# VHH binders against UV-B-induced protein At3g17800, chloroplastic, part 3

Target 1, 346 residues: UV-B-induced protein At3g17800, chloroplastic, of Arabidopsis thaliana (Mouse-ear cress) (q9lvj0)
Amino acid sequence: ASSASNDASSGSSPKPIAPLQLQSPAGQFLSQILVSHPHLVPAAVEQQLEQLQTDRDSQGQNKDSASVPGTDIVLYRRIAELKENERRRTLEEILYALVVQKFMEANVSLVPSVSPSSDPSGRVDTWPTKVEKLERLHSPEMYEMIHNHLALILGSRMGDLNSVAQISKLRVGQVYAASVMYGYFLKRVDQRFQLEKTMKILPGGSDESKTSVEQAEGTATYQAAVSSHPEVGAFAGGVSAKGFGSEIKPSRLRSYVMSFDAETLQRYATIRSREAVGIIEKHTEALFGKPEIVITPEGTVDSSKDEQIKISFGGMKRLVLEAVTFGSFLWDVESHVDARYHFVLN

## First folded at step 4 (VHH)

Design s58 (from s1 with N59Y; framework vhh_7d4b_2)
Fold by ESMFold2-Fast, scan of step 4:
Structure s58 (fold): chain B 346 residues (1-346), chain A 121 residues (1-121)
Amino acid sequence: as target 1 above (346 residues)
Amino acid sequence: QVQLVESGGGVVQPGRSLRLSCAASGFTFSEYGMGWYRQAPGKQRELVASISYSGGTTYYADSVKGRFTISRDNSKNTMYLQMNSLKPEDTAVYYCATVYRSPWLETFDYWGQGTQVTVSS
């Protein structure tokens, strides 16, 4: 039952362009287009969405014309459930392919995996850590919030990106997933902000003194709110306490979100589709692996057998910026697909 | 529809054993971390044991450690709790529940209806 080693060193398999491998028929087709002709992915997506629409229309017509005998109803419901699951998976992979294509257009390579390198250091951050392209993909207002998010995670280590930390792989993955959600939220808020700015209807925008007071109060409230979140706190605990919050700068977008009522803020902070939630989970799992974890009575993850990784603060900054950008792109592609196929309902 | 159905509860004398089973349906069982909770009369609900999605990692409350064993069979969508050396203090309604779908994001909790375990002399 021994297998021979057959490493041609040149490799016969395609180089991974993203951590998540697409497995549905549509996903496999889009993966081939991403490798060969990435600029054609939007057109290929239109083709796949037309197929999904045709399938949806035919299912609706079959339901309307079907007779309703007892046992046939049970079988029909089972088939409908399986088709719904297939539709959801296909939409997830369409969203993923579009996000990957946006990274390609930005000339940013996605980190393929977070795993120990084969060199003696065992470091995971073998990817390029230059982030200038990622930093320039956002509006100035959105980037102010991203900078403050980075400052809360890295603290004083913002000035020492070559230093290496040994940190929980689970905690890094949780920060990555939270940062994807944050990027999705920020892009949604920024889109509204930019529209209201262009229309000159921003709340309180004509009063500079009022804006300055809101920024000062907003910074203090933001620090207090963020410090209550364990995921951000876990990263801050891994760096010097002297750096925590010291790099926080005024934010126009923060002042804007403070004008929201609790209901509006909760709505904007919620991921709109099950498919988008699924992609955040699957992408993070593909990147970090699925850890063997259990929950404690306190509702916290038991990290007693947690895998430790060696990563530079530059590598961590790269991961967080990628995650925020992934979330930003996810909002864009979800909105694009929903405009054409209508799958976001509540 | 999502369902968790407990079985195997009953009345036993101290020092005896029971095996609880939890049958899951309506979701991808192998993707979820699972747990057993219990609630005694007049007490708060407590986690007695939890198990990772693959069964590779387990957790036990101090009160049951060394006596209870949690396990799962993903091919049968079933989780088990082997309860050895039962004590009167173990008397409670035992609930099967999902603990997480993903370690990365907040998830919905699913709960069973509960099964009564009574340990009496």
Scores: ipSAE 0.347, ipTM 0.658, lowest interface PAE 2.2, mean pLDDT 80

Design s60 (from s1 with S50T N59H; framework vhh_7d4b_2)
Fold by ESMFold2-Fast, scan of step 4:
Structure s60 (fold): chain B 346 residues (1-346), chain A 121 residues (1-121)
Amino acid sequence: as target 1 above (346 residues)
Amino acid sequence: QVQLVESGGGVVQPGRSLRLSCAASGFTFSEYGMGWYRQAPGKQRELVATISYSGGTTHYADSVKGRFTISRDNSKNTMYLQMNSLKPEDTAVYYCATVYRSPWLETFDYWGQGTQVTVSS
């Protein structure tokens, strides 16, 4: 039988600083630094990346020994595989710790979980932070695109944020994940835009003279390109920005994106590392829980066990802004880590 | 390296049983929805049975309902297909595969090399 643990007295503990709990030795170490001395996380990460690089280099040398005849080649290959999986998990958790640290620097608390509250309404959106902080973290050009993204998701409810809706938990999680990917894409584009702006080599000069009709067409093209990507999944596309009236505003970044060829746009829309994809998935699952989804023999998804949640449109806006910001930070930290430790890139 | 290895196939008489096994390595097996596909010569691959990551939800093709049972043991990184009351029409190569990894993002499918099941005589 399962006996009670000698740890049976659980008092009220503070909520975690982030929804995903880090499990690797490096991740646990970085979690302690995040709580005690968050400003030291970048330095601690540098140390951990140096250790990972040294381990990978020494394992590369040991890999050469597998080409020498031996009776335990299968066992050696299995150990190498386990070490590779451990390094991938460690890199994922390093990326996550760096993203969490960026939120702490911005004085923004991550939503710890999306679950029904204990109050009679059962609402999930009890989060206490101001959205204004999230809105101010981006360049003006990038925020124009974020505003249009919010308008596409919320529609006319941009003006009615106190209204509460009962929505599929799975669908909200999919929108969250898609918004993380969108933020990653936007930050990548914005960095290139800001560099070219500083160097005075932007296509067509300022681009501020472009029409709203031309920019609406650009948004539709971007949505089509992102929707065709296998990683985006259920993001709702095919809707014209023109159909949402005055909610959709002119965007300098959209005009810039329209100057891209199809190959460049596809490359920028792709999450570069397997580790970054991994943390998007793990973070989203930590927030929303892992649903019991299965494919039917007809190839359709069985959604019969999908949960409904009660959330305000303001709560939805908060989740989307957090997701976009998470993606933005993920691009920054992935680029930083890749400069020091080589990822396997897509 | 991701690897799925099927075993348990063979030649049996109609009405007999076989148990197929699929051993997984190179990924976190407990996080993936898994399934069994089959392909007879000259036909497309068809999905026979699926199981969710926890084992809590299963689906079967109409042709095998009540005769086949899919199960998994996450502690052993292994999935099973118990095939009872086998018919000549069940003759095919059976493939172990991932069917749904992430509800949040579209992910890559992993496939085994297949194991032959022949129901004859």
Scores: ipSAE 0.362, ipTM 0.720, lowest interface PAE 2.1, mean pLDDT 80

Design s61 (from s1 with S52T S54T; framework vhh_7d4b_2)
Fold by ESMFold2-Fast, scan of step 4:
Structure s61 (fold): chain B 346 residues (1-346), chain A 121 residues (1-121)
Amino acid sequence: as target 1 above (346 residues)
Amino acid sequence: QVQLVESGGGVVQPGRSLRLSCAASGFTFSEYGMGWYRQAPGKQRELVASITYTGGTTNYADSVKGRFTISRDNSKNTMYLQMNSLKPEDTAVYYCATVYRSPWLETFDYWGQGTQVTVSS
């Protein structure tokens, strides 16, 4: 990120809407559309995907027609690798722009960077830590898993979000990246769960289907009760972590995941595209910088020389909720792009 | 295809030096932390030395500290292990391997075939 002093005038350029700056031609174009005409982003993405398809078809024809002798094969392969890297970068930035658009539609601002502030405290979390919108973006079943994830990360500090800790920046970034991957996994599972629930084919058979029908019939009554008793809404809404109780809570999605066979669980736990992995890495790097880590002979990370940051537990909760939501959106946009361009190999 | 190719192994007398090389292809070498592992006869594989993706920081097993030096050249997609003052107990098959993809996401995906180092008694 540029220095605030570079934008000293009141007419300065708009603040970045996301930590990662897009550099490909498609990425720069989509960044402009995100700021000026957000409603045109879907159409702009379709145009960019058509261009990628045209480029892919042209490269396929060149490979089929190429009959290169001797050492010219090496040069041909290097050119092909460079073009493949450029295609991958373009896809990564299309995915990123679509994720950023989803945050904009949700009216949630992405954290711009994790670095010491100019505040006397030196704290990194000078951004708003209000998390209510992030908590509401997920299905009730998915949010049960997110709450348990937060409880595992924050522990007893779930009840003391104003307390400040000094912690390894590398560790916070690793938790952020892991939380993005977790959100991707959870959204994939939740999508399948919601589909099977709607089709009345959830594991457990007709009893769960009957429960869903009975719940649907009772939903209006329950909504009326919640409306007349706001205090009851805390239990019904899944809007805040407090509505679910104190610590680890029962989870329908966890039970559903436990019904998976080993092959299905392994497949669902894997990020499908290298482009999605690339975006997780680049986004995290844009937030935290790219520190060097050392692996001990025992195979453990040597964190003794890591940069330390001061952050509140509320700031940590905000980062984790953003990360899970980023992963959730990444699954959605990857599926959307793959339906149009077909780039997912896993 | 992803490939790690070790070279520079051989048979040497105690106190001599060897330089191992590991040539990488088929992946973005500069994005990976790298390491040298060895497997001594009758023992489990152990990490001898590791190096960060930029080459700025290195780490060594206590048994080789001060004698071995790990380095890398990202422009050539190559990693090296300079082995000085070799001892009979350094006799092992030496493997180059990826240690992590990035600081954020750990992976142990790629291994070389190994190169034999024998220090004559």
Scores: ipSAE 0.305, ipTM 0.569, lowest interface PAE 2.2, mean pLDDT 79

Design s63 (from s1 with S30D; framework vhh_7d4b_2)
Fold by ESMFold2-Fast, scan of step 4:
Structure s63 (fold): chain B 346 residues (1-346), chain A 121 residues (1-121)
Amino acid sequence: as target 1 above (346 residues)
Amino acid sequence: QVQLVESGGGVVQPGRSLRLSCAASGFTFDEYGMGWYRQAPGKQRELVASISYSGGTTNYADSVKGRFTISRDNSKNTMYLQMNSLKPEDTAVYYCATVYRSPWLETFDYWGQGTQVTVSS
């Protein structure tokens, strides 16, 4: 028998939906809380982190016990590896639940899947296209960079969002994942910018220009992913972020980033934890599926089995904005969890 | 503690066969696309064959296509390269390596120590 209420929110509000299904005991518990009482997720997470800390401390004590030297070394290492993998998976799912909860607080529904399975037109973008909410979640300075990021992906198509293209599903997924990483980078930079702005200690800009590679490390990583697909690469037009023309405009946050030394820029452009990297991978895979790909002798992806999807440029904009926002939230929740459990190593 | 260990190399006459094995430990082998690389004396390292995470798709360099077969057994965390109709030009050190962890993100490169294959005329 069906229950009358199985929604994460009371009433008729859109329920938060997430493409990744959580499998660990903690993940399943947090999924239930997300549906029934989403406002309690932070408290539930705190309890789960205490349990992980207790397990970690207990594992350390057991390793130091006199009985461990009497155990087969190979068996001990296999058990320890399994437990480490279980703790990592639990942390990944805690991070994911917190990100989903942030989308719920923002009243934004995550895209459930990118699939042409049931639509008569064969289009994948039949999900809600509420981009206005996603656009309002960021600081004005951060959104200036997000707009330039969209302009690099869509080019002149920014003016024709109802137009439909047939694009490699793999390449769209790579753009999505790169956009998550970019959002993580942007949020980290924006957080520092907002603090320095409030304290009135913002630098006057870069006195000297940086090497183009150094200036555009995060953007270069994204553009490498985009340029790997001819059709998606055509939207970027091959235009450098430094060669503005009419597509890319200078922004306050961009000028601030240009004041960074190469070491700081590289550090900010790097995802700090392996758990956060794992969640980006699993979330993208849940959205797009995991393709059977192989690498050619030239080091490129074999495109012989390349699945094409039909998507509007408005749908592409929606995916990119969600991805950037996901990355932004991931930075926030990773920092929150690390303050309590201390797991960030990168 | 990631480890890739190759075995099965040796000295063989032209036209003979060898089977290379690569045993993996310290990572989730079934999540990674894998490959076999080789480096001949005085040459650059080249990718000979690659295999997807499930074993469902494979790719080969033109020089070995039809003679070599790559396969994997995820239950044993092991990858294989069956080398048939060996030629003197196949003489090289053969390396087992990860090729990708995810189609979506950059992966860390894990490499084996290599195993020597010598085809003497």
Scores: ipSAE 0.462, ipTM 0.762, lowest interface PAE 1.7, mean pLDDT 80

Design s64 (from s1 with T28E; framework vhh_7d4b_2)
Fold by ESMFold2-Fast, scan of step 4:
Structure s64 (fold): chain B 346 residues (1-346), chain A 121 residues (1-121)
Amino acid sequence: as target 1 above (346 residues)
Amino acid sequence: QVQLVESGGGVVQPGRSLRLSCAASGFEFSEYGMGWYRQAPGKQRELVASISYSGGTTNYADSVKGRFTISRDNSKNTMYLQMNSLKPEDTAVYYCATVYRSPWLETFDYWGQGTQVTVSS
């Protein structure tokens, strides 16, 4: 049983710093450091990664000792699988702790949960609507793409952030998860763009006065690019393609992405590690809850228990910006961990 | 490493029962919604029953409602299909498969190799 001890405390518990509760020994240790001394988390992570490397090397030697026939092979294979799963979970929680620490450094509080408030309105968005800190964490080129992503999701509602909608909780969660993946993709592309810009080797030249790179392109051209590369469009999830004409702005990073061949675009659009995918899923699940979903014989999701939530468009904007930033940080910390532990598979 | 292995198929007379089992390995079974599919000769593969990751929610094709029961034991990484009051039209190869890993993200589907169920007088 994984039931938590329920303590009938008369006091209010402090607001959690992140929606996902870490459960591995390393994760629990890092959670404690996040609360007490968040600036020490990177050093603590390096120590944990060294221990994981030692454990992995030891496990490799033991596998070579497995007997040829009989129950010994089955037992050793099962033990190896169990240790691999524990290693993966530990890496997931290390990645998560590093992402949370980056939010703390940015002075941005993560939304702890998306659930109906005790307020008479029943709204889920009890967090502040101000998003200036989230908006300025990105390069100007990356933010141009983020703005266009928001315009696709919110449409004309970009001008009416106080308006409230009643919308599927599942749908909002899917948009959040897709936005995390999009932020990961954008940060990867932006890092390459910034390097090539600094080296003066950008496709079409690095002259910022060249209007052909910064030129406004029609929405049809944008949709054609997305349709030609479905992997990029997948990050949009439930995003509306309607009402974005006047809200879509010229994007240097979009022009750069369109210069990629299909293979390069597919590689960049792919989340590199299974641990990063796992963290996106677990974080979204902790934030929105895990619905009891089944598929109908027709291949559609059974919507008979679809939960509706009341949320403002300002609240939606806040969630999407947080999600994109989470993905951006995830790319950074995954690269940091991989440089030390070498766990990424192409 | 990922495997789904069906068992329990066979030949049975109309009105009798069979219990199919699907043993899963190489992935976190408890995180996946699971389903039973079947394919009869000359017909498309169809979903017979699906079950949520916890077993708290199930769905059935109209043709099997009241006769078939899907269940799972996450501690044993195993899914079951209890088939009662079997009819000749239930004759098919039965496949276990993952239906979804997460409602949030797309994941790769895993399929078993199938087990034959034949209902004949």
Scores: ipSAE 0.474, ipTM 0.783, lowest interface PAE 1.6, mean pLDDT 81

